# Ledger of designs, part 12: VH-VL binders against f9vpa4r286to426

Target 1, 141 residues: f9vpa4r286to426
Amino acid sequence: VIEEIKNAERVIVIGAGTSYHAGLYFSIELNRLGINSLPVIASEYYNVRSKKGDLVFAISQSGETIDVLQGIRMMRNSGAKIISLTNVIESAIARESDYKIYMRAGPEIGVAATKTFTTQLASILFILSVLKKENLKKMEK

## First folded at step 2 (VH-VL)

Design o6 (framework fv_ontamalimab)
Fold by ESMFold2-Fast, scan of step 2:
Structure o6 (fold): chain C 141 residues (1-141), chain A 123 residues (1-123), chain B 112 residues (1-112)
Amino acid sequence: as target 1 above (141 residues)
Amino acid sequence: QVQLVQSGAEVKKPGASVKVSCKASGYTFTSYGINWVRQAPGQGLEWMGWISAYNGNTNYAQKVQGRVTMTADTSTSTAYMDLRSLRSDDTAVYYCARGAYYGRGSYYGMDVWGQGTTVTVSS
Amino acid sequence: DIVMTQTPLSLSVTPGQPASISCKSSQSLLHSDGKTYLYWYLQKPGQPPQLLIYEVSNRFSGVPDRFSGSGSGTDFTLKISRVEAEDVGIYYCMQSIQLPYTFGQGTKVEIK
């Protein structure tokens, strides 16, 4: 998965609601690492033109968010590769993705929106930590 | 193993109420919605409504609007369908089925179904 | 409400022969996003419905290759290339483009 992110011409990060906010953070940090990234609100997927060389990073806690599903299908048909970050094994979004990252399972922690955001941030921070370490090693070599 | 397990058969008199439960396991309950679909003896499938386990939002079919209440208890991963003022034509097998936590519906529709609960309304 | 109409209502098939079921909707199931929200379910005797096909032509996980869906707009078809004993049951089409979700009347498939 890390190699796909590193080698993408552009990383489109798509999500809805709290997932969009997690994705916005991820996109900003990717740009800071020199990786071209575009955050997309799922409901506005139709405004995005994707092509071969693009990588779509789709964030959906349930893996069933309709606008995210519609977005990834449209972008895949235009030649993009799809990575999903979901909490649900074999969910619609996961099945439609070329690569799948499952959020770390945890105990029930109250409001679903709060649980969604913290779990997504944990996964994103881990990915970012690996990418930052890779950058340091490249500079060292 | 993703599954939905429903409560047992109920026999009710006209005018009574029935509350059917649907216990979810093998997945994150609050990441999905639950649809309720009924089937009268020898008849087809009829959608009754939906509830989001994510935020508790509901949408009910016009035919049962005003007589039905759908709820979800996230602490027990259990959805409920409470149908009031029962009539003989409410006799059916009631199914719960997993769908989107988002109101309009999911791309896959309903992918995991409970075993069904038979509700018989007779005098 | 969108009305879903299936034909035939009953179908008797010799084992190994093909079967075809039609589903027509009163309104287009094509969304402005380019997707068609049409599903096929199989209900075996005494069991709940099980998903076979989603978005017109995509086989659900574990569904054998002999099942295929096709169609567009308001006209859809489910085909079974070689009917087997385990395929007996009632087949339903469903739409989820708008609430309320609606099903066809069902097509009973049995082995002769």
Scores: ipSAE 0.000, ipTM 0.497, lowest interface PAE 18.0, mean pLDDT 82

Design o7 (framework fv_ontamalimab)
Fold by ESMFold2-Fast, scan of step 2:
Structure o7 (fold): chain C 141 residues (1-141), chain A 124 residues (1-124), chain B 112 residues (1-112)
Amino acid sequence: as target 1 above (141 residues)
Amino acid sequence: QVQLVQSGAEVKKPGASVKVSCKASGYTFTSYGINWVRQAPGQGLEWMGWISAYNGNTNYAQKVQGRVTMTADTSTSTAYMDLRSLRSDDTAVYYCARDLYYGSGSYYYGMDVWGQGTTVTVSS
Amino acid sequence: DIVMTQTPLSLSVTPGQPASISCKSSQSLLHSDGKTYLYWYLQKPGQPPQLLIYEVSNRFSGVPDRFSGSGSGTDFTLKISRVEAEDVGIYYCMQSIQLPYTFGQGTKVEIK
């Protein structure tokens, strides 16, 4: 998936609620790495113009968030590739994605939304760490 | 209405560089990409690279990687291809071509509008 | 890179007769979005290439209905129902499902 992110013309990060906040952080960090990224709140998917060369990074804990699903379908129809970050194997969003990353929320202790955000952020931080390491290797050449 | 107009023919010595321009008109420049395709005398079409007029992202063909730079100036709706360390086998007609995109309705991707071509001759 | 192979490489046609050009890709051009990113171009002598067919079978604006495209996956065909003098040139298939975009080697169509 790292190669897809590095080679994308633009990375559209779509999510709802807590997933949107995790996605917003991811988008900001991608831009800091020189990767053009647009965070999109899922309920406003219809305002996004996508095309071939775009990569959609869809974050949905349940993999069933309807606005995220509709967003990825619209963007896929415009030629974008889809990566999903979800907690449910073979969920609707995962099934319709070109690449799938499964996060683990673990047993919830305390507030569910807090634990979900932490797990999503952990997955994002791991991806960012690999991208940053690859950037260092590229600079050495 | 939609047009791509390229700069004129160039004759260069081996080792020199050439910069070809491609001025777009009749459409929203930043909503499309620009491809560069070359054709050596009597040969087929060879893709050189692509640039996004939206964010300046580029992708270059392996054969010219390290010698080519593609840029886009959104204020003048002009794309450029700068090819360095010219060799005799760089002799070709160089075309710019718009990456095809239509919004709502029929979506498709590829090259639809081509510039007239710029002949680049590399000789001693 | 995806390799595009055209047959035949040269074709001589009597005016008014049909012509058929085949294009084969080294891997499927079908994208997960349901579209097949295969295009046909015509390059007339001394001119830049012009788009004839996009996404396998759709005629581009202004292209005569005697041109038709068909195929799926890795095997594609361009047909001209009745070749006319203005159809002389070199025909290329192209894929844009991935970078680098690649072209077939070209098919030269000439009048007998």
Scores: ipSAE 0.000, ipTM 0.475, lowest interface PAE 20.1, mean pLDDT 81

Design o8 (framework fv_ontamalimab)
Fold by ESMFold2-Fast, scan of step 2:
Structure o8 (fold): chain C 141 residues (1-141), chain A 123 residues (1-123), chain B 112 residues (1-112)
Amino acid sequence: as target 1 above (141 residues)
Amino acid sequence: QVQLVQSGAEVKKPGASVKVSCKASGYTFTSYGINWVRQAPGQGLEWMGWISAYNGNTNYAQKVQGRVTMTADTSTSTAYMDLRSLRSDDTAVYYCARVPYYRSGSYWGMDVWGQGTTVTVSS
Amino acid sequence: DIVMTQTPLSLSVTPGQPASISCKSSQSLLHSDGKTYLYWYLQKPGQPPQLLIYEVSNRFSGVPDRFSGSGSGTDFTLKISRVEAEDVGIYYCMQSIQLPYTFGQGTKVEIK
């Protein structure tokens, strides 16, 4: 999945409510790594045009958030690949994604926040750690 | 250098199937998509679909949906297009063409094309 | 589907004279990333198509500077400043902003 993120022309990070804020953090960090990223509030999905080469990173704890589901369907139909970060195996969003990441509880990461936000942030931080490590390896060569 | 080499010409009966191959070399196969485009004799170019060499995700043109299957074998850097229930109007030259999935500074278009595979459907 | 319409469908050109081909799309080809996903291809007799121009106005590697592309939104033009014998073939515009990818019907360029 890391290769998909590295090789994407643009990473669209879509989420609703608290998931959007976790996604906003992710998008900002991706841009800092030189990966073009656009954070999208799920309810505004219809304002986004996507195409082949775009990667959609969809965040939804339940995997059933209607605006996220409609957004990924629209973007997939335009040629984008879909990665989902969800908590529910075989949920609608997970089922319709090319790649699925299931949220992990990380006792080693302490954040004074809600359970959902903390779990999403832990997963995002893990992905970012791998990307940063690979970015450094590339600079060394 | 970078090239796509296709399998040889095929002559098929109506109702048969044909499987055309497209072997990639000179680049990282899994970093690109492969488009399939056909051209009937004396006609223009018609897009048939594309496949991601990375995850196998496909999108097919409506006209061939249900009769076509595109696959990619990463171990041999080869893409395939399998077209079933052939009719006389499937007679065409079939091309594979590479498109960047993502590449720093790249453009989005079919930049490298195979030489074409002539498929003739006749009784 | 986005419809691509080329004008004219054929051109007969005296060597050294200019040629111009129009391409119109039924929808804007401008993406939210600021790029316009319009391409020009040349198919020489008996050969596969070859990329001439990408993203409206950028010449592909090895393409002579007598070829130029211009336009925005839904209206695009390919210009050949002086047509040479080797430029004979069928020219196609293509959009890649939306699936399915679609081509214009082609413009046949011949020498008089």
Scores: ipSAE 0.000, ipTM 0.496, lowest interface PAE 16.4, mean pLDDT 81

Design o9 (framework fv_ontamalimab)
Fold by ESMFold2-Fast, scan of step 2:
Structure o9 (fold): chain C 141 residues (1-141), chain A 123 residues (1-123), chain B 112 residues (1-112)
Amino acid sequence: as target 1 above (141 residues)
Amino acid sequence: QVQLVQSGAEVKKPGASVKVSCKASGYTFTSYGINWVRQAPGQGLEWMGWISAYNGNTNYAQKVQGRVTMTADTSTSTAYMDLRSLRSDDTAVYYCAREGYWGSGSYWGMDVWGQGTTVTVSS
Amino acid sequence: DIVMTQTPLSLSVTPGQPASISCKSSQSLLHSDGKTYLYWYLQKPGQPPQLLIYEVSNRFSGVPDRFSGSGSGTDFTLKISRVEAEDVGIYYCMQSIQLPYTFGQGTKVEIK
């Protein structure tokens, strides 16, 4: 999954509600690392023209968010690869993704939005930490 | 004080149904999930399923799928487990247990447990 | 389902002596987020289970320092440095990385 992110021509980060805000943070940090990224609110996926070379990073706590699911289907049909970040194994979004990242395996916990954002952010911070280490290694050489 | 209080013991005939309640207090009910775990006499722990008090989503263990319904009443902060078509091998102590995100050191395991409800299925 | 195997199944200890319980999982409990979803519970006689250790090695609030957890991947250990009378009961490991949640068969700890 790290190589897919590094090698993408553009990383489209799609989510709804608090997942969108976690995705917005991720997208901003990816751009700071020199990775072209576009944050997309799930309900507005139809405004995005995806193509071959794009990588879609879909964030959905339940893995069942309808606008996210429809968005990834449209973008996949346009040639994009899909990575999902979800909490539910074999959810609809996870099943239709090329790569899957689970924040944790097990039943979905119904928690307040701020707690949900924190668990999503932890996964994103881990991914960013690996990417930043890769970037430092590249700069040193 | 965070507490889960369950309904009293039940004795049922095979084929009957039982509905166990789990009343939560001392925390924001809708911010946590409730697991149901049973323990047959002299045996270990068996997970039955989970419900979110936030949105009502459920996940049931395969062994009881089709016979169990878990619900949550947010107005009374009470979770319920309804088990139908009872068999003698459903004889067990049934526990409810809270699960959720916890502080900065987040974990995803059951922390607070109810006292248990004994369900006896006999002919 | 992930199978959790505990050894030994019973342990008789002299008060003040150490005790060690092993838990092995049929597959890795390490998640891609870097966390390992392994928990230890104690069920005292006539009581519901109580959480001792979460995510392998973190002691739950109020749990005495004599309890410690360690391990990685598929091999985990719970240690009690000095067993006290109040530590008598059945100890269970549990995984929450995959549905359904599964428990070890339990280890009964008794005083000699």
Scores: ipSAE 0.000, ipTM 0.507, lowest interface PAE 17.8, mean pLDDT 81

Design z1 (framework fv_zimberelimab)
Fold by ESMFold2-Fast, scan of step 2:
Structure z1 (fold): chain C 141 residues (1-141), chain A 123 residues (1-123), chain B 110 residues (1-110)
Amino acid sequence: as target 1 above (141 residues)
Amino acid sequence: QLQLQESGPGLVKPSETLTLTCTVSGGSISSGDYYWVWIRQPPGKGLEWIGSIYYSGSTYYNPSLKSRVTVSVDTSKNQFSLKLNSVAATDTALYYCARHWRYGDYVPLFDYWGQGTLVTVSS
Amino acid sequence: QSALTQPASVSGSPGQSITISCTGTSSDVGGYNYVSWYQQHPGKAPELMIYEVSNRPSGVSDRFSGSKSGNTASLTISGLQAEDEADYYCSSYTSSSTYVFGGGTKLTVL
């Protein structure tokens, strides 16, 4: 999944609600690493012009968020590759993604909306840590 | 003060299309913080979520009604509407429009409701 | 219409406490901690009382509290008052990205 993110011409990060906020943070950090990234509120997916070379990073804890699902379908049809970050194995979003990352197996998500954001952020921070280490390794050469 | 007001016919004949409009005042339907919702309640029965719309036009429908229902939004009029096709006596209900605060991804947090409008399906 | 299961009625006397249950499955109440409770007085629209299982909106009395164990969420009303007499509905998010409501519980204060 790291290689796909590194090699993308643009990373479109799509999510709704707290997933959008986690995605916004991810997108900002990707741009700081020199990776062109666009955060997208899922309900506004139709405003996005995607193409071959784009990578869509879709965040949805249930894996069933309808605007995220419609967005990835539209962008995939335009030639983009899809990575999903979800909590539910074999959810619709996960099944229709080229690459899938699971925050947790099964339906367990915790007590509050804040816990959902924290779990998504932890996954994003891990991805960012690997990207940053890769970048430092590259600078050594 | 935010107000939601339903409007539409109180009586609809079987097989016809029910059309209801919700007028939002005291706040903008174009706020990114809210979804706009239709919920119904048959007399003496429980609540049933019909569908939700974001001001951009994105819709979410109850699967049991999806083949018959369309929700649309008109941001220029600060309104959203429900169309329910092929109505039957079982569609007789109080119809509410409501606001859904998008606190978190999944919270069923309907924080403001219209007064409701009774729709009777009868010949 | 996968309605959540609530008792049809519950009764209590002023000053007592009562609890209303809301039972679902692992695909709704048990799978997610996103349960809300609504109070509906006769002839009026529902009003939000509890969200995310146990949180109260500003302005809702602390006599109202929520909890969850497994597939069952509960609304507890302490210090019952005559004005609490109403219908109560629970609601949950589902794994199908929909919302489902309970059948409703009529609270009578005698």
Scores: ipSAE 0.000, ipTM 0.502, lowest interface PAE 13.7, mean pLDDT 81

Design z10 (framework fv_zimberelimab)
Fold by ESMFold2-Fast, scan of step 2:
Structure z10 (fold): chain C 141 residues (1-141), chain A 123 residues (1-123), chain B 110 residues (1-110)
Amino acid sequence: as target 1 above (141 residues)
Amino acid sequence: QLQLQESGPGLVKPSETLTLTCTVSGGSISSSSYYWVWIRQPPGKGLEWIGSIYYSGSTYYNPSLKSRVTVSVDTSKNQFSLKLNSVAATDTALYYCARGIRYDYVWGSFDYWGQGTLVTVSS
Amino acid sequence: QSALTQPASVSGSPGQSITISCTGTSSDVGGYNYVSWYQQHPGKAPELMIYDVSKRPSGVSDRFSGSKSGNTASLTISGLQAEDEADYYCSSYAGSNNYVFGGGTKLTVL
């Protein structure tokens, strides 16, 4: 999934609510690494024009967020590849994604929504750590 | 225990600006899990969503009120506020502040509500 | 005016089941799984009874259940009791960062 992110012409990060803010952070960090990235709030998916070469990174705790599901369907129909970050195995969003990342269970530190953001952020930080190491290896060559 | 409390004037004159503040106690407003919400209810009528704010300052407004409404947050005081400009008699209502659950959507269910404060717009 | 359509009133007798409908469009109830139901007793703030179409908050009786079919969401109250007498409001995410309520239904327990 790292190679797909590195080789994308543009990474569209789509999410709703708390997932959108985790995605916004991810998008900002991708741009800092030289990877062209666009954060998209799921309810505004219809304003995005995607094409072959685009990669969609879809974040949804339940894997059933309707705006995210409609967004990935529209963008996949336009030629984009889909990566999902969800917590539910074989959810609708996961089933319709080319690549699937399942969130790791975090410790109980409060309410479910707070735990969700922390778990999404942990997954994103891990992906970013791998991308940063890959970027450094390329610079050495 | 989480508690929300509205405060502000009970009477406002037509054309003036209504300002209400919600004080949150027993929990932090600086939480990634929640939106903070204003809802109103005219006497004998139904509920109307006014606007929501995330602790980062991101705001969302009812399209019918967007030109007149501003919601702001003060994380240092654990408060958020509503400003409604150019009030008219039709703005007379009970005004509630509430907490909205944020979980893969912009906001969800409103799980904690203040007691509501009656605002009457009259001369 | 309310965006979602609810019957103005519904009534039942103790022990019966009643259902309250909430009808929207494909851009709110039909398009999203973010329907909530609120109970409001006279002079009090609304209380959350159902969220995400069919889920109950901790402490809400299992006599309350929610469902959705197409553009219509439903709240069902089984084993009706006197304290269930209240106004009930549905709500839904409506896309484009908008949130709408139904007009409310007065439940009378006869």
Scores: ipSAE 0.000, ipTM 0.524, lowest interface PAE 14.3, mean pLDDT 82

Design z11 (framework fv_zimberelimab)
Fold by ESMFold2-Fast, scan of step 2:
Structure z11 (fold): chain C 141 residues (1-141), chain A 124 residues (1-124), chain B 110 residues (1-110)
Amino acid sequence: as target 1 above (141 residues)
Amino acid sequence: QLQLQESGPGLVKPSETLTLTCTVSGGSISSSSYYWVWIRQPPGKGLEWIGSIYYSGSTYYNPSLKSRVTVSVDTSKNQFSLKLNSVAATDTALYYCARHSPYYYDSRGYLDYWGQGTLVTVSS
Amino acid sequence: QSALTQPASVSGSPGQSITISCTGTSSDVGGYNYVSWYQQHPGKAPELMIYDVSKRPSGVSDRFSGSKSGNTASLTISGLQAEDEADYYCSSYAGSNNYVFGGGTKLTVL
């Protein structure tokens, strides 16, 4: 998954409601790491032009959020690869993704996760930590 | 309750563009998760998938027809349309519009409602 | 003309069981579990009988069943009735949101 994120021409992060806000944070941090990223509110997916070389990072706790599902279908049709972050094994969004990450309800930097937003942030923080570690290795060499 | 009905010309001249429209009643084209499809059947022959569209504008075309075909939707009229360019006698067929299932990992591409079909003859 | 191979015709008597085959490649029937079957009576639009290899839509008789082995899908009709006389078409997902059909099989009942 990490290599797909690092090698993408652009990472489109799509989500609805609180998932969009988690995605916005992720997108901002990706740009800080030199990875071109665009956050997208799921309900506005139709305004996004995607193409081969794009990677879509779709966030949906249920994996059934209709605007997210329609967004990934449209962008997949344009040649983008899809990564999903969901909480439901083999949900519709997960099934239609090239790569799948399942989030957890549990500790987040010493705090028990109590809401969808916190579990999504825990997963995003983990991904970011791996990307930052890879960036450091690259700089050292 | 859900009904699909094709409309368009019964006769088209070679090299011209064929335009067909499917009117959906008893349901909305904007309904979640369904695709809308054009299929044809030459007289006495089998079925051929032409293309599919989701109401947001996402399209999938039969590779053999992709250079000549365009499918579009008009959600305000609850219609979707087929344009087939540069027609030849081999494009003579009964043309169907249909609704097909959502694209899921474990369930794809089955057609649950069909229009009655409209015969299009390509002739001088 | 058709991507999937079906026999041109099949015959059976009332009460018998018949099977219609649909043969493709590893890029369609063999590669996916997304095969559907359609019944078409003369002068009418096709009607869905089986989807996802073996699933029946609500309202379709359990006399109709589907299966798949390798690159070949099969539609079996048990307890044949006169009204089963029709053309039968198979269809399969072929990747990249593309779909292919068989050439059709004419079923004659007696």
Scores: ipSAE 0.000, ipTM 0.499, lowest interface PAE 16.3, mean pLDDT 82

Design z12 (framework fv_zimberelimab)
Fold by ESMFold2-Fast, scan of step 2:
Parts: structure tokens; C-alpha cells; sequence
Structure z12 (fold): chain C 141 residues (1-141), chain A 127 residues (1-127), chain B 110 residues (1-110)
């Protein structure tokens, strides 16, 4: 899945609410690593022009966020590949993605909003750590 | 206090187009947190989801009705509307407008349930 | 035809517990955890009683509970009261931003 991110012409990161903010952080960090990235708030998916060579990184804790689901469908129909980051296996978003990353979170609790953001950030930080390690190896040549 | 109110003709002739409007008050239709929905109930029968619209104009329709249904939104009037083409006696029903969801917050979850309903408007298809 | 199957009627006496089933397929009830239940009194719009299979909105009595097993969701009303007499509808997400309803169950409190 790291190779897909590295080889994409552009990484479109789509999410809603708290997931959008996690995605915005991810997109900023990808750009700092030299990977062209566009953060997209899910409700504005219709403004995005996607094409073959694009990779969509879709963040949805439930895997059922309606605007995220519509966004990935539109972008997949334009030739983009889809990676999803969700907490629910075989959710609609996960089922319709080319690659799936599952956030491992415990049972739902009353502070779900705080826990959701933390688990999304943990997954993103792990992905970034792998990308940064590769970038450092290239700079050491 | 959020309120939804249906309006339109109570009688429509067979083969004509039914047009209904829902007026939203006490809240904005231009919210990224909600879809706005039409649901109907024929006399003595159950509920049937017709279609949903997002304030941007994105629409989703019941496959059984998709060829005859158009839902539109007018954010300047805080309204959304249903057009049902080629009506027949089987389209006689109480028509509800509804909001899809709960209040959206920092959790990032969008709603999956109908939390506010209008009172409903009876539409009879008869010559 | 309704997409989800509910019994046409159910009855009970005050204080009794009753259960209403809602059976779909793996493409709706079985595939998602987005089942909601609505109560409709005569002449009134439906009112949300349960969402996300088992959660209650503020103001709904804890006598109402929801559950799901496989393709069947259930609404249970404990300590049945006269005011519970109404029609009950289940609804489920059905994929692709589509929603389906059950045919409804008339609850009679005898």
C-alpha cells in the first residue's frame, strides 16, 4: 500500500469532520515529503477532477459516510485507485476500495469522537513513519 | 426549533406530474451534516423511501421510482421539492419530508436515520 | 411489497414484553449496523425510537430496546403500556445511499 502512495501522480485525501482534519494533516505531510497531495472535504467531492494515475485515500471511521462513499465512486469512475482507512470491516467504503486499512479500535464508548481522531492519527503517523524512513535512506546516498 | 412543512396540490390527475415542496424553518438546509428526504405512505400500507438530496444538489433515488422522480433544492428559499412524473392511482399516499440524521459534530459520522419529519400531506391521484 | 419483512400484527397485555422482528438480507439488515425503528400513532408522523440497531434518542423510554442477529433485527418493548399501542416500522441502510422500510407491525395492547 506504501508503493501505491509513492507511485501515485496525486494523492487525494477525502474525509468529513474529524476524519477530514486527520486527512488534512496527512496531505500536508505528504506534500512535505514531495508527494503531490490534495485534501478534500467530503461534502465538496463534486468539485474534484480526478483521473487515471490519481490515488484516493478515503478516511471514514464508520466506513459508511455518505459523501465519502459518493466521492470515491465518482473518482473511481474517473480512473483513480481507492485506499480506505476505516474501523469497520466490509463496510460500504471498505467493500468498494481497492486497498483497505482497518483502524483497530475497541468497542464504542461515550468519548467516541476523541478516540476516533486518535486512532486515525495513529494510523496516519505509522504510514508517514514508513514513508519518512524511505525518504531518509534516499537522502543518505 | 427545527420544523419541516410539506405543501402542494391535494389532487393530481393520472399521467400528470406531482410537485411537492418542503419548507425548512428553524434551521438551515445548507448544512453539510444532513440530507433532506421524501418518504411516502399509501393508505393502509407502510413507509417507502423516495429519495434524498444534499444541499449541493446531489440526489439519490429509490431504484423502483428512479425513472419518474426528481428531487431539487433551493438553498435561497430553504426549500426542497419532489417531482413525480406519470402519476397513477398507486401513487396516492401521504407524503412526508424528513431530515436524514442527527446533529453532526467533530466525530466525523454522518447520520443514517430520519430524526425530524413534517406532518405529511395527502395526495390523491384521481380524474 | 416492502423490502424488510415484519409481522403484520403483535399483541400483548400491560406489563408483558413483546418483540417485533425485521428480516432483510445481507445487503441491508445483515450487511450494516444502521437499523432504526419508528413509532406511528394514528394521524401522526413517525417518531424515531431506536437508531444504529440498539441506541435510544433522548426522551425514549428504556423499556424500548433493539438488537440484531444475522439478517434479523428486533425491537423489544418491556413493561408494555397502553400508550405503546401504535404501528412500528423498521428501516435499514441498503447500500448506495439507499434506505428501505419494513411493512410495519400493528401493536395492540389488550
Amino acid sequence: as target 1 above (141 residues)
Amino acid sequence: QLQLQESGPGLVKPSETLTLTCTVSGGSISSSSYYWVWIRQPPGKGLEWIGSIYYSGSTYYNPSLKSRVTVSVDTSKNQFSLKLNSVAATDTALYYCARLGRYYDSSGYYPWYFDYWGQGTLVTVSS
Amino acid sequence: QSALTQPASVSGSPGQSITISCTGTSSDVGGYNYVSWYQQHPGKAPELMIYDVSKRPSGVSDRFSGSKSGNTASLTISGLQAEDEADYYCSSYAGSNNYVFGGGTKLTVL
Scores: ipSAE 0.005, ipTM 0.534, lowest interface PAE 12.6, mean pLDDT 82

Design z13 (framework fv_zimberelimab)
Fold by ESMFold2-Fast, scan of step 2:
Structure z13 (fold): chain C 141 residues (1-141), chain A 124 residues (1-124), chain B 110 residues (1-110)
Amino acid sequence: as target 1 above (141 residues)
Amino acid sequence: QLQLQESGPGLVKPSETLTLTCTVSGGSISSSSYYWVWIRQPPGKGLEWIGSIYYSGSTYYNPSLKSRVTVSVDTSKNQFSLKLNSVAATDTALYYCARLGYRSGWTPYYFDYWGQGTLVTVSS
Amino acid sequence: QSALTQPASVSGSPGQSITISCTGTSSDVGGYNYVSWYQQHPGKAPELMIYDVSKRPSGVSDRFSGSKSGNTASLTISGLQAEDEADYYCSSYAGSNNYVFGGGTKLTVL
C-alpha cells in the first residue's frame, strides 16, 4: 500500500460527508510530503478525469457509499489503481479495490458520525506516520 | 449441512408482541462471514426483508419496521430471534429466517440458506 | 408496493428463452453489483438462483443467467422446462446494510 502511494503520479482521495473531511486532511498532508494529491467529494466524481498512473484512495466507513462506489468504478475503468479504507470486510468498495485497509474486523456496529471521523482519522494518521518515517529514512541515506 | 429452523407461536393477538426464534444447525452462527436475517411473506404477496444481525449483536432494520422490530442473537445456543411489537392484521405472514453472505470471499448481499418458514396469524 | 419493479407474469413454451426484468434506481440496482434472484415453488421457501448479478450457486442449471444494464437487472432462462414454472423474485442491496425485493414474477410454461 505504502509503495503504491509513494509511486503514484497523483493520489485522488474520494469520500462523502464525514469521510470526505478525513480524506481532505489526508490529501493536504500528502501534498506536504511531496505527493501530488487531489481531494474529491464523492458526489462530484464525474468531474474528475483519471488515467493510468493515478491511485484512488477511497474512504467509506460502511464500504457501501453509492457515490464512492460509482467513483472508483469510473476511475478504475480509466486505468487508476484503487485503495479502500473501510470498516466492513468484503463490502462492495473493498471487493472492487486493488488494495484494502480495514479499520476494524467485522461490520460497523452503531457507529455515530463523530466516532466514524475519529476512527478514519486514526487510520490516516497511522498511514501518514509510516510515510513520514519512510521519507525520513530515505533522506538519511 | 447447514439448516435453519423457525419456531414460535402460530397465532398472536393484535397489539401484542410476536417472538420468533431461528435455530441454526450444521454450522456456527459465530462466523465473521455471515449475517443472519428475517424475511416475511404475507399470504399471496411478495417478500419483505425485516432485519439482519451479526453475531456480535450489530443490527440493521427495514426502515418501515424499525420502530417495532428487535433482532437478537444467542451464540451459546446457536440461535437468533425476532421480536415484533404492537402487531396488527397486516403482520400476518410466513416468516423466514435466512443466512446472508458466503464464506469464500463472496459479498454478503444475498440470501443463500433459508428456513422452511413459519406461518404467523394475527387475529383476535 | 415493492421497491423493485418486475412484470407480474411472463410465459414461454418448452425450449424457448424468457427474460424477467427487475428495475430499481441508482440507490439499489443501479448503484451496486449485488442483485440476486430467487425461485419459489408453491408451498416452498425461496431458493437462490443467481447472486452478484450474474453468478450461479453450485447445483443451479447453467440455463439460468443474470445480467444488468443501468438500473435494470435481468434473469434469463434458456431451454425453458416445465419445472421452471414458479414465482421469481429479484433482490438488491440498497445501501446502509438494507435490502429490497421486487414484487415477483409468475412464470408460466405453456
Scores: ipSAE 0.000, ipTM 0.508, lowest interface PAE 15.1, mean pLDDT 82

